# VHH binders against BTB/POZ domain-containing protein 2 (btb2), part 9

Target 1, 284 residues: BTB/POZ domain-containing protein 2 (btb2), of Schizosaccharomyces pombe (o74778)
Amino acid sequence: MSMNSSTEISQEPSIMKPVSSISSFVFNAGFLQGTFSDTTLIIKGETYHLHALFLGRSPVLLQKLIENNPKGDVHYTIEVETEDPYVTKESCLFVLSTLYCDSPRIPAEVNVCSVLAVSDLLGLDTLAFEASSLIEKSIRPETMESVIRFLDPNFEGLERLKMGMYPRFTSGLFNKAIQVMYNTLVSNWNTEYARLLCNLPFEVIKDLLESDKLTVGASSMARYKLANEIVKMRASFRKQNHIEGKGDESVVLAFDEGSRGIQLVHIAPGAESRRKIWKATSVR

## First folded at step 20 (VHH)

Design aa3 (from z4 with S31D)
Fold by OpenDDE, fold request of step 21:
Structure aa3 (fold): chain B 284 residues (1-284), chain A 125 residues (1-125)
Amino acid sequence: as target 1 above (284 residues)
Amino acid sequence: QVQLVESGGGLVQAGGSLRLSCAASGFTLDDYVIAWFRRAPGKEREFVAAITGRTGYTFYTDSVRGRFTISRDHAKNTVSLQMNSLRPEDTAVYYCAAGKPSYWEAIRSGEYDYWGQGTRVTVSA
């Protein structure tokens, strides 16, 4: 009778280090580990194991939960559909984590544009405004191109730039970026930023170059020279990238009641250069 | 005794691949976040990647995104780091860590409960 001594592997109860706070517990056990998750959330094919109680902090998710309640299921399956390229797995994780936190901060390592996108998607207005504010504060000569790209990733034009992809949160960002561009042009324009000017719509370039803000510290001739350089650069860019059908751009010196200005003129494709002297009609 | 043991380090040419493994003994990784850190010569320790033990959420530093993949084997109680398209800048001692982060930034801060001894990865030009 060989007594098989069943070595009871005494699973020493993993002494749960006293979770110092409810917040820590909710973040770790709740969000990160999905302990007792009652909700499967799917965004862009990624699955998140979450808790309906916390998801109720999102108006969008709350609505989806309510819509699924009549089924009487203990487990919720929710899908949020989006084709927004700024919605990423990482940004979703972060934004979803904020539903488990009291007064979350957006960390520097997280893409703020993506946070804005996900926040908008989930109806988290406070977080979206915070993200927008951070984007605005981040606008510098070195970052303005990135911001402009975020505002109009598909190069739709001036109206899209003005509103951005998330109009409730991005409508003021273009104006800030334009201000930075003005200051950069006046003080010290770097050729590294040339690509930005080449990709901007004609209307934006026109407004930029014709602005009285560019006269600060510059002579009319200096302004003309700068404008002409930019026009040449843009023309070269179009040629190099085989951008057809956009026509040509030209800078004209304008004289109005003692003030010397410049006017940027668009020349339509195929329009014979016949019209020499565009009379600056005084738009009253 | 709780232990993390790294393996899979070595010498590789630029553009090559390595697979690191972190094996846990004395505890299950299910309740932990498992992270890889690295320390290059003359540099500070930096976060590379992390994975949650149960949910399988993954986190990456930007410099390794698209090249490195962190994964978990529940049956073996291990975490792996597949490193592709290796660069000389990836040369470092790689450490495995396990912990229970209490907030988002803690995932990358290095505040982990358990650490391995590290495995050396050398990428030649």
Scores: ipSAE 0.851, ipTM 0.955, lowest interface PAE 0.5, mean pLDDT 88
Fold by OpenDDE, fold request of step 21:
Structure aa3 (fold): chain B 284 residues (1-284), chain A 125 residues (1-125)
Amino acid sequence: as target 1 above (284 residues)
Amino acid sequence: QVQLVESGGGLVQAGGSLRLSCAASGFTLDDYVIAWFRRAPGKEREFVAAITGRTGYTFYTDSVRGRFTISRDHAKNTVSLQMNSLRPEDTAVYYCAAGKPSYWEAIRSGEYDYWGQGTRVTVSA
């Protein structure tokens, strides 16, 4: 009577793969894979397969969802139109992904200017302010040109620079940029700032170079020399690029109540260089 | 058995093109993010590009943007990386990976479930 010892194959309990956190599931299955998507969102010809529930966190998208579901359709199709060049597919993906997260951080690899643009477009003010703050913190000689171009891509002038393209979020960035330039211009005017200085409006150059905040050596002559070199650089740039009609720029030494300063003067095209001895009238 | 197999690597001159392919067997790529990583000699592994299996969203590192294109073939269960305007600095072993990232940074972190053996790309000056 051979007792066949039935080796009970102890079915090792299948280690139930830990149920992914709701955040992980929402990001992966929801955002990345578009599982059970009920919304087609179109931005600049790109299509995103998303969920109305999460899109409702954007006031702009919420409004569009409400407007586009008069019949209670199961699927939403919404389009956000924009011609903003800073709105990119990647920035849209990132910003849209933040709608699926509790407290999104802007990673270093993401273009912060584009994040600001998309955030503004979608009415995500908190994210837009965060992006603006990061831009402000990133201002340095090496990034200055990119920041200035972001503020005024078409070089429309001082007012645009002051406001930027997104006034609610970019107002004040120019002032911060100028402050950095006050401290770094002497060391970078012919390198990192060379192109920028050639493209900035005369009024900006004037204010920058005439300012007492500009850190130039203790000598008024040093300031004059610097200003003169920059004016020459700008003139050469105009000549090389056949920029006509902007007139000439010059630097003069100015004396006010015992203090030596400089003054930048713009000479309009065709204006006869009448050496008008500008009497510095003491503005009381 | 789940497997990723890379192909298409080789020697190319600067300015040339290569097309890498990643073929999956034993599972469908539809539920995964598929990414390309590369490791140059003496350097750490770095993210190159990724594509989502269902939605087709694409991600690129800045250095390859405009030159490289990642695409998916659903019928063949493959992902391809078209590499144009190749540079010597693109020389590396390229790896295909598949995973389910749980947050944005995870797409580029290398936290993937499956990896290929890699294919060597050499760009001569």
Scores: ipSAE 0.854, ipTM 0.953, lowest interface PAE 0.5, mean pLDDT 90
Fold by ESMFold2, fold request of step 21:
Structure aa3 (fold): chain B 284 residues (1-284), chain A 125 residues (1-125)
Amino acid sequence: as target 1 above (284 residues)
Amino acid sequence: QVQLVESGGGLVQAGGSLRLSCAASGFTLDDYVIAWFRRAPGKEREFVAAITGRTGYTFYTDSVRGRFTISRDHAKNTVSLQMNSLRPEDTAVYYCAAGKPSYWEAIRSGEYDYWGQGTRVTVSA
């Protein structure tokens, strides 16, 4: 929408009273009020009174309209089923509203992760890529845990983290997050990153702390001390949350390619524990 | 003359409930978005909740989501704000507004066409 600002749309008297612009009328009377609506759309039990002409700009909704286009009285009832917790009422309203305007912008007050989820659900690739770009640009210590949880909400592990839940749009975000962590870990490990580090897979923690891309002081003892603090923090977290059967972690001094004089070791319980698939437990 | 009249403000204990009402005269709310805004002592006016008059779509600021419920009554030409689990930080003057937002961000802006005079809500600890 081509508005200069909300305050700059203040009404002023004029010699001739202007009619509503097409875009303003379509948004207010059409989208918000459902004037002349011909479609009942249902998403997660919520009902939206909308217009097939505009909904057809979504490939997903167009297909459903085609499948449900009875002759005669043309009122469509279509449903999009999902259990995705990122698909919310307000995010659906926002994303659906973009079908009623040109060149939509993602506003700061909406949840960008939810916008991505709904955009993917409705096949709105351009909006989904814009949401992904905003998520990438927002990656910093304060947002890191939210981004990581969005990529892997079920704690599936490294392979899910690399792709995310919407691979077409979220592949590569984890790599960007790791790049930020290399630059911010030392100053945030016991604050902004504390809970995140406790929940990350061991493989990620090992790669992060052993990497020469991470700089910790001038000596291998500084890196050893930091790694030991993080391993202790992870162990305390598992004990506090009664997470058992995952074995132990330790840090040893070592000199190897790709390490800065340390090695993180996972000490799994017995031989039979090697066949056990590690499954993270979320505490919230 | 078009008017919006708020009612239902008052004093309530923390954890309590209160129901605000907004009655329109001189026009029908069915073609409008009806919103509640509030102004706390020493703070700017902020968006609380909105409902579309005809379709009933609802919008909430994060701090009230799950505690406040906005609803409309077509027959009475009124909009209500049910406020549950009230907190001291909900203390404010609450204003009813009606308008025709022309884009998404306008729903939460203070650029509504008609405003009530406000009703005070005080939440005691």
Scores: ipSAE 0.678, ipTM 0.894, lowest interface PAE 1.1, mean pLDDT 86
Fold by OpenDDE, look of step 20:
Structure aa3 (fold): chain B 284 residues (1-284), chain A 125 residues (1-125)
Amino acid sequence: as target 1 above (284 residues)
Amino acid sequence: QVQLVESGGGLVQAGGSLRLSCAASGFTLDDYVIAWFRRAPGKEREFVAAITGRTGYTFYTDSVRGRFTISRDHAKNTVSLQMNSLRPEDTAVYYCAAGKPSYWEAIRSGEYDYWGQGTRVTVSA
């Protein structure tokens, strides 16, 4: 009579942690862990395991879901193509995570420019505006170069800077940045702004330095001196970096009816520097 | 008993490499976010990297991006942190943690359910 002692392995009841809020569950089990994922999303070669229901909050992704399910498949495969260098895996993860939340804040550790890029890509206008607002608030002498580079990475020109890379959200940022520069240029031109001033297009430098909004002491001579030092700095930079074909820049004192100003002039390559006393013709 | 055990710490010269390992026992890491934290002498604990158990999403602090790589071995129920191009500033006790973050900031805040005892990493100049 062999007593088969059935060792009942007492499965200690896994203490079911209290039912997390729906928000917590959706974020953790849904977004982070991809539980019951029905959608494979590919962005720049990275794969995300997500849920069509939440992706529908993006008009861009919703459209792709509709287009890619003609047969009523249970699993969606969506690819969003982009060559935008500001679209990163981290920014994609964050922005995609916001589809699983009611009102997410942009954390300080996340690159706000990248958030704007991904938000624009996915048609998330509210988040894009929030990101744009944060960028605006971040404009300081120390951040100016990064903000301006974000608007126009190649410094192609004033119009590009004014619009930015995402015109719906970046239009006007340059003007705001320029306002900050008017107030801080005198103290920061050879430090925080040095690299930026060397890379900005001539038209931008001209507009900046000729502007009545730029307060350089109480004298036209002080403005002239500053402008001349900046022009010299730019010239030195071009020489050091073997940048050819851009011509020379010079500063001239301009006398308009009652006000002393300056003008920046561009001398085309090969043009004999005839000291032309440029008569400030009043553009009427 | 649920346990996390770190290994792989040691002394290394600047520019060198180390590979840390975190082994879980008593539970599977598949349903968890696994993170590395570090505490330097006289400093507060800071987030280093994290990986999601099932999806394999990775998160990094900016200072280690491009130098450190977090990875998971499902079969061994372990997470590894490959640390390359080490700097004196990387000197710290490194801790492994496992949890179920309920929001984005929680991934980096240190609100994790399980913690290891830590492994010391010293980077000499």
Scores: ipSAE 0.840, ipTM 0.944, lowest interface PAE 0.5, mean pLDDT 89

Design aa3 (from z4 with S31D)
Fold by ESMFold2, fold request of step 21:
Structure aa3 (fold): chain B 284 residues (1-284), chain A 125 residues (1-125)
Amino acid sequence: as target 1 above (284 residues)
Amino acid sequence: QVQLVESGGGLVQAGGSLRLSCAASGFTLDDYVIAWFRRAPGKEREFVAAITGRTGYTFYTDSVRGRFTISRDHAKNTVSLQMNSLRPEDTAVYYCAAGKPSYWEAIRSGEYDYWGQGTRVTVSA
């Protein structure tokens, strides 16, 4: 392309100038530039200059527009309140832009988790389901920690992980993440998954390492060694971050349990689990 | 008649800062999206940042988010790019462009109507 070329209209012969397409005009002049905007929309203190006609395609925004009927003003203000950290200015711009389009697509450069959050906020169920599908398909070792954090940003535990923060759209994503971990844990436990494994609830770690779906070498000794390395890593993490009062974790060998052949145990603060340890060591 | 002129490029050490400016003449920036693109030696042009002239909505590529800030000055009819925490990978010729994107992906695609000559930014290790 030419870096500094310009064409003067007065220098070129022309019998007519084409009218821009409706879609081009609506997106550029309408959405991007706010031409003839009649609505100031406020989300998390950020301001958007938009059009009630298009905003009304959102059930949430439509209700707010109805509640804020014109009473003599030529311009009105509506606010959508949220503390959701995934609701960002750029994600709001993208999701709002879809109200000005017939067939929007979620492009690769937007944060899909944030698109889901804003879509849920604005009642755009189709877009939210599409975002959830993209998140599911993106689950890999490199993305695992960010997906898990999206499901449980406040470290509430297993029940939150199962549902996520947007249950209609995020329920079941955790189980799919676990399915991916079964096939990728052995190669990633001390690299991509290191911090994730330190932050997961004990019952998730226990179920993951004890599961028949996890394959670790040809014997229960390989699984025992891996489980001990992960438990040791979790203990070091608690020490380095001054996390106290959570008790201890240990791994014991188990008799006649097939491929999993181990049991992870949690020793509550100030409690002794000598009988469990004694029973496990007596098996061998 | 319509012209975009970049300024503010130069040589800087890694971790340093530069401020690029894009001045428009022959039209107002209020009706356009104004973007910065860059071309590293031997590479294709890539999107850096954009701002909508009237509404002030901003867009950034991931590698510069938090380090670069795009802003506009209606009175001077200019757009600026404040570049902080510069890295050797930011070395490029930076181009100012103005256009009217007609869909979301077009903001980043390089399908802009007017382009400046570019200003060179070199970041030494």
Scores: ipSAE 0.680, ipTM 0.897, lowest interface PAE 1.1, mean pLDDT 86
Fold by ESMFold2, fold request of step 21:
Structure aa3 (fold): chain B 284 residues (1-284), chain A 125 residues (1-125)
Amino acid sequence: as target 1 above (284 residues)
Amino acid sequence: QVQLVESGGGLVQAGGSLRLSCAASGFTLDDYVIAWFRRAPGKEREFVAAITGRTGYTFYTDSVRGRFTISRDHAKNTVSLQMNSLRPEDTAVYYCAAGKPSYWEAIRSGEYDYWGQGTRVTVSA
């Protein structure tokens, strides 16, 4: 650190040049350009030229580096295998970049669901929880179908919806989505929610439409009419898309003690019977 | 000295294709991120696509994803933007830029160090 000899000679130019900040150098030269990279990381056939020192901040990648010790070679080659469709090249780039940053933030231009998926894959719990919080805050009629698809991308049904594909981070998001639907269903059932309602499991539709938390007009007849329109929409969707084997759905008026309600009824394939009019009690 | 020269602009019909080229001199591509921005008449300049020089990582704005492809040629020291399925809203002056983004959002910002003069793309309905 002895620069005094340059200062003692007034006519000579200073030889000290500004050095890139650590943050700028690490992000640009390190992450973006792979300068002095020592690791080839492979995710879903895409290759990333990165640095073991920074990758070691991921518990998952650290374990991979330890397991793939090159011994006499100074270059690591590691692979993270996944078939998760939410793990994309750009989401991997973003999440990997956070290993090169002090206080990363999820910007508006990245897909937050994909950030959650990659964060889970790489064991970055704090980032995964932040992504989950952003998804919850984004739940509205315009995003509802995307959120529900993210929770159950393979159409597995109610139990998958309740937990999502990343249970530690996504459990409870479905309940939040349902709470939003109680307040927005009447205004959106035939528009923003139309396709979603056609693809939801019957048991979800039944619970939603029978719930006291849903307000439909001034009478039980308004709820009955709405439920019938949704059931009709679902049946038309199945016919138009040649979806068979799901049986029939119908809506009947049901009387609880001192009140009027509805009941959605499902008739499984091959369980045919004469259509009947009956009343059901709400006693469990 | 860094110099950027764009070429390949022109007039095309909707649904057509154009390839823009950005030739770089006075630097190695490995040291820079090369980006395309565009400015439509009466609008602000907006990010289109970027590619990292050494590693080849690519970034796109949502409206062009799947239609535009950014690529680099080390031997010719050029970056290309293949624009397919063009729409009238793609009409703009397209600028090539080179820089060293220091954080994630800077990749898409207008903070680039060097800029070309632009090449006009007009897409007729």
Scores: ipSAE 0.703, ipTM 0.902, lowest interface PAE 1.0, mean pLDDT 86

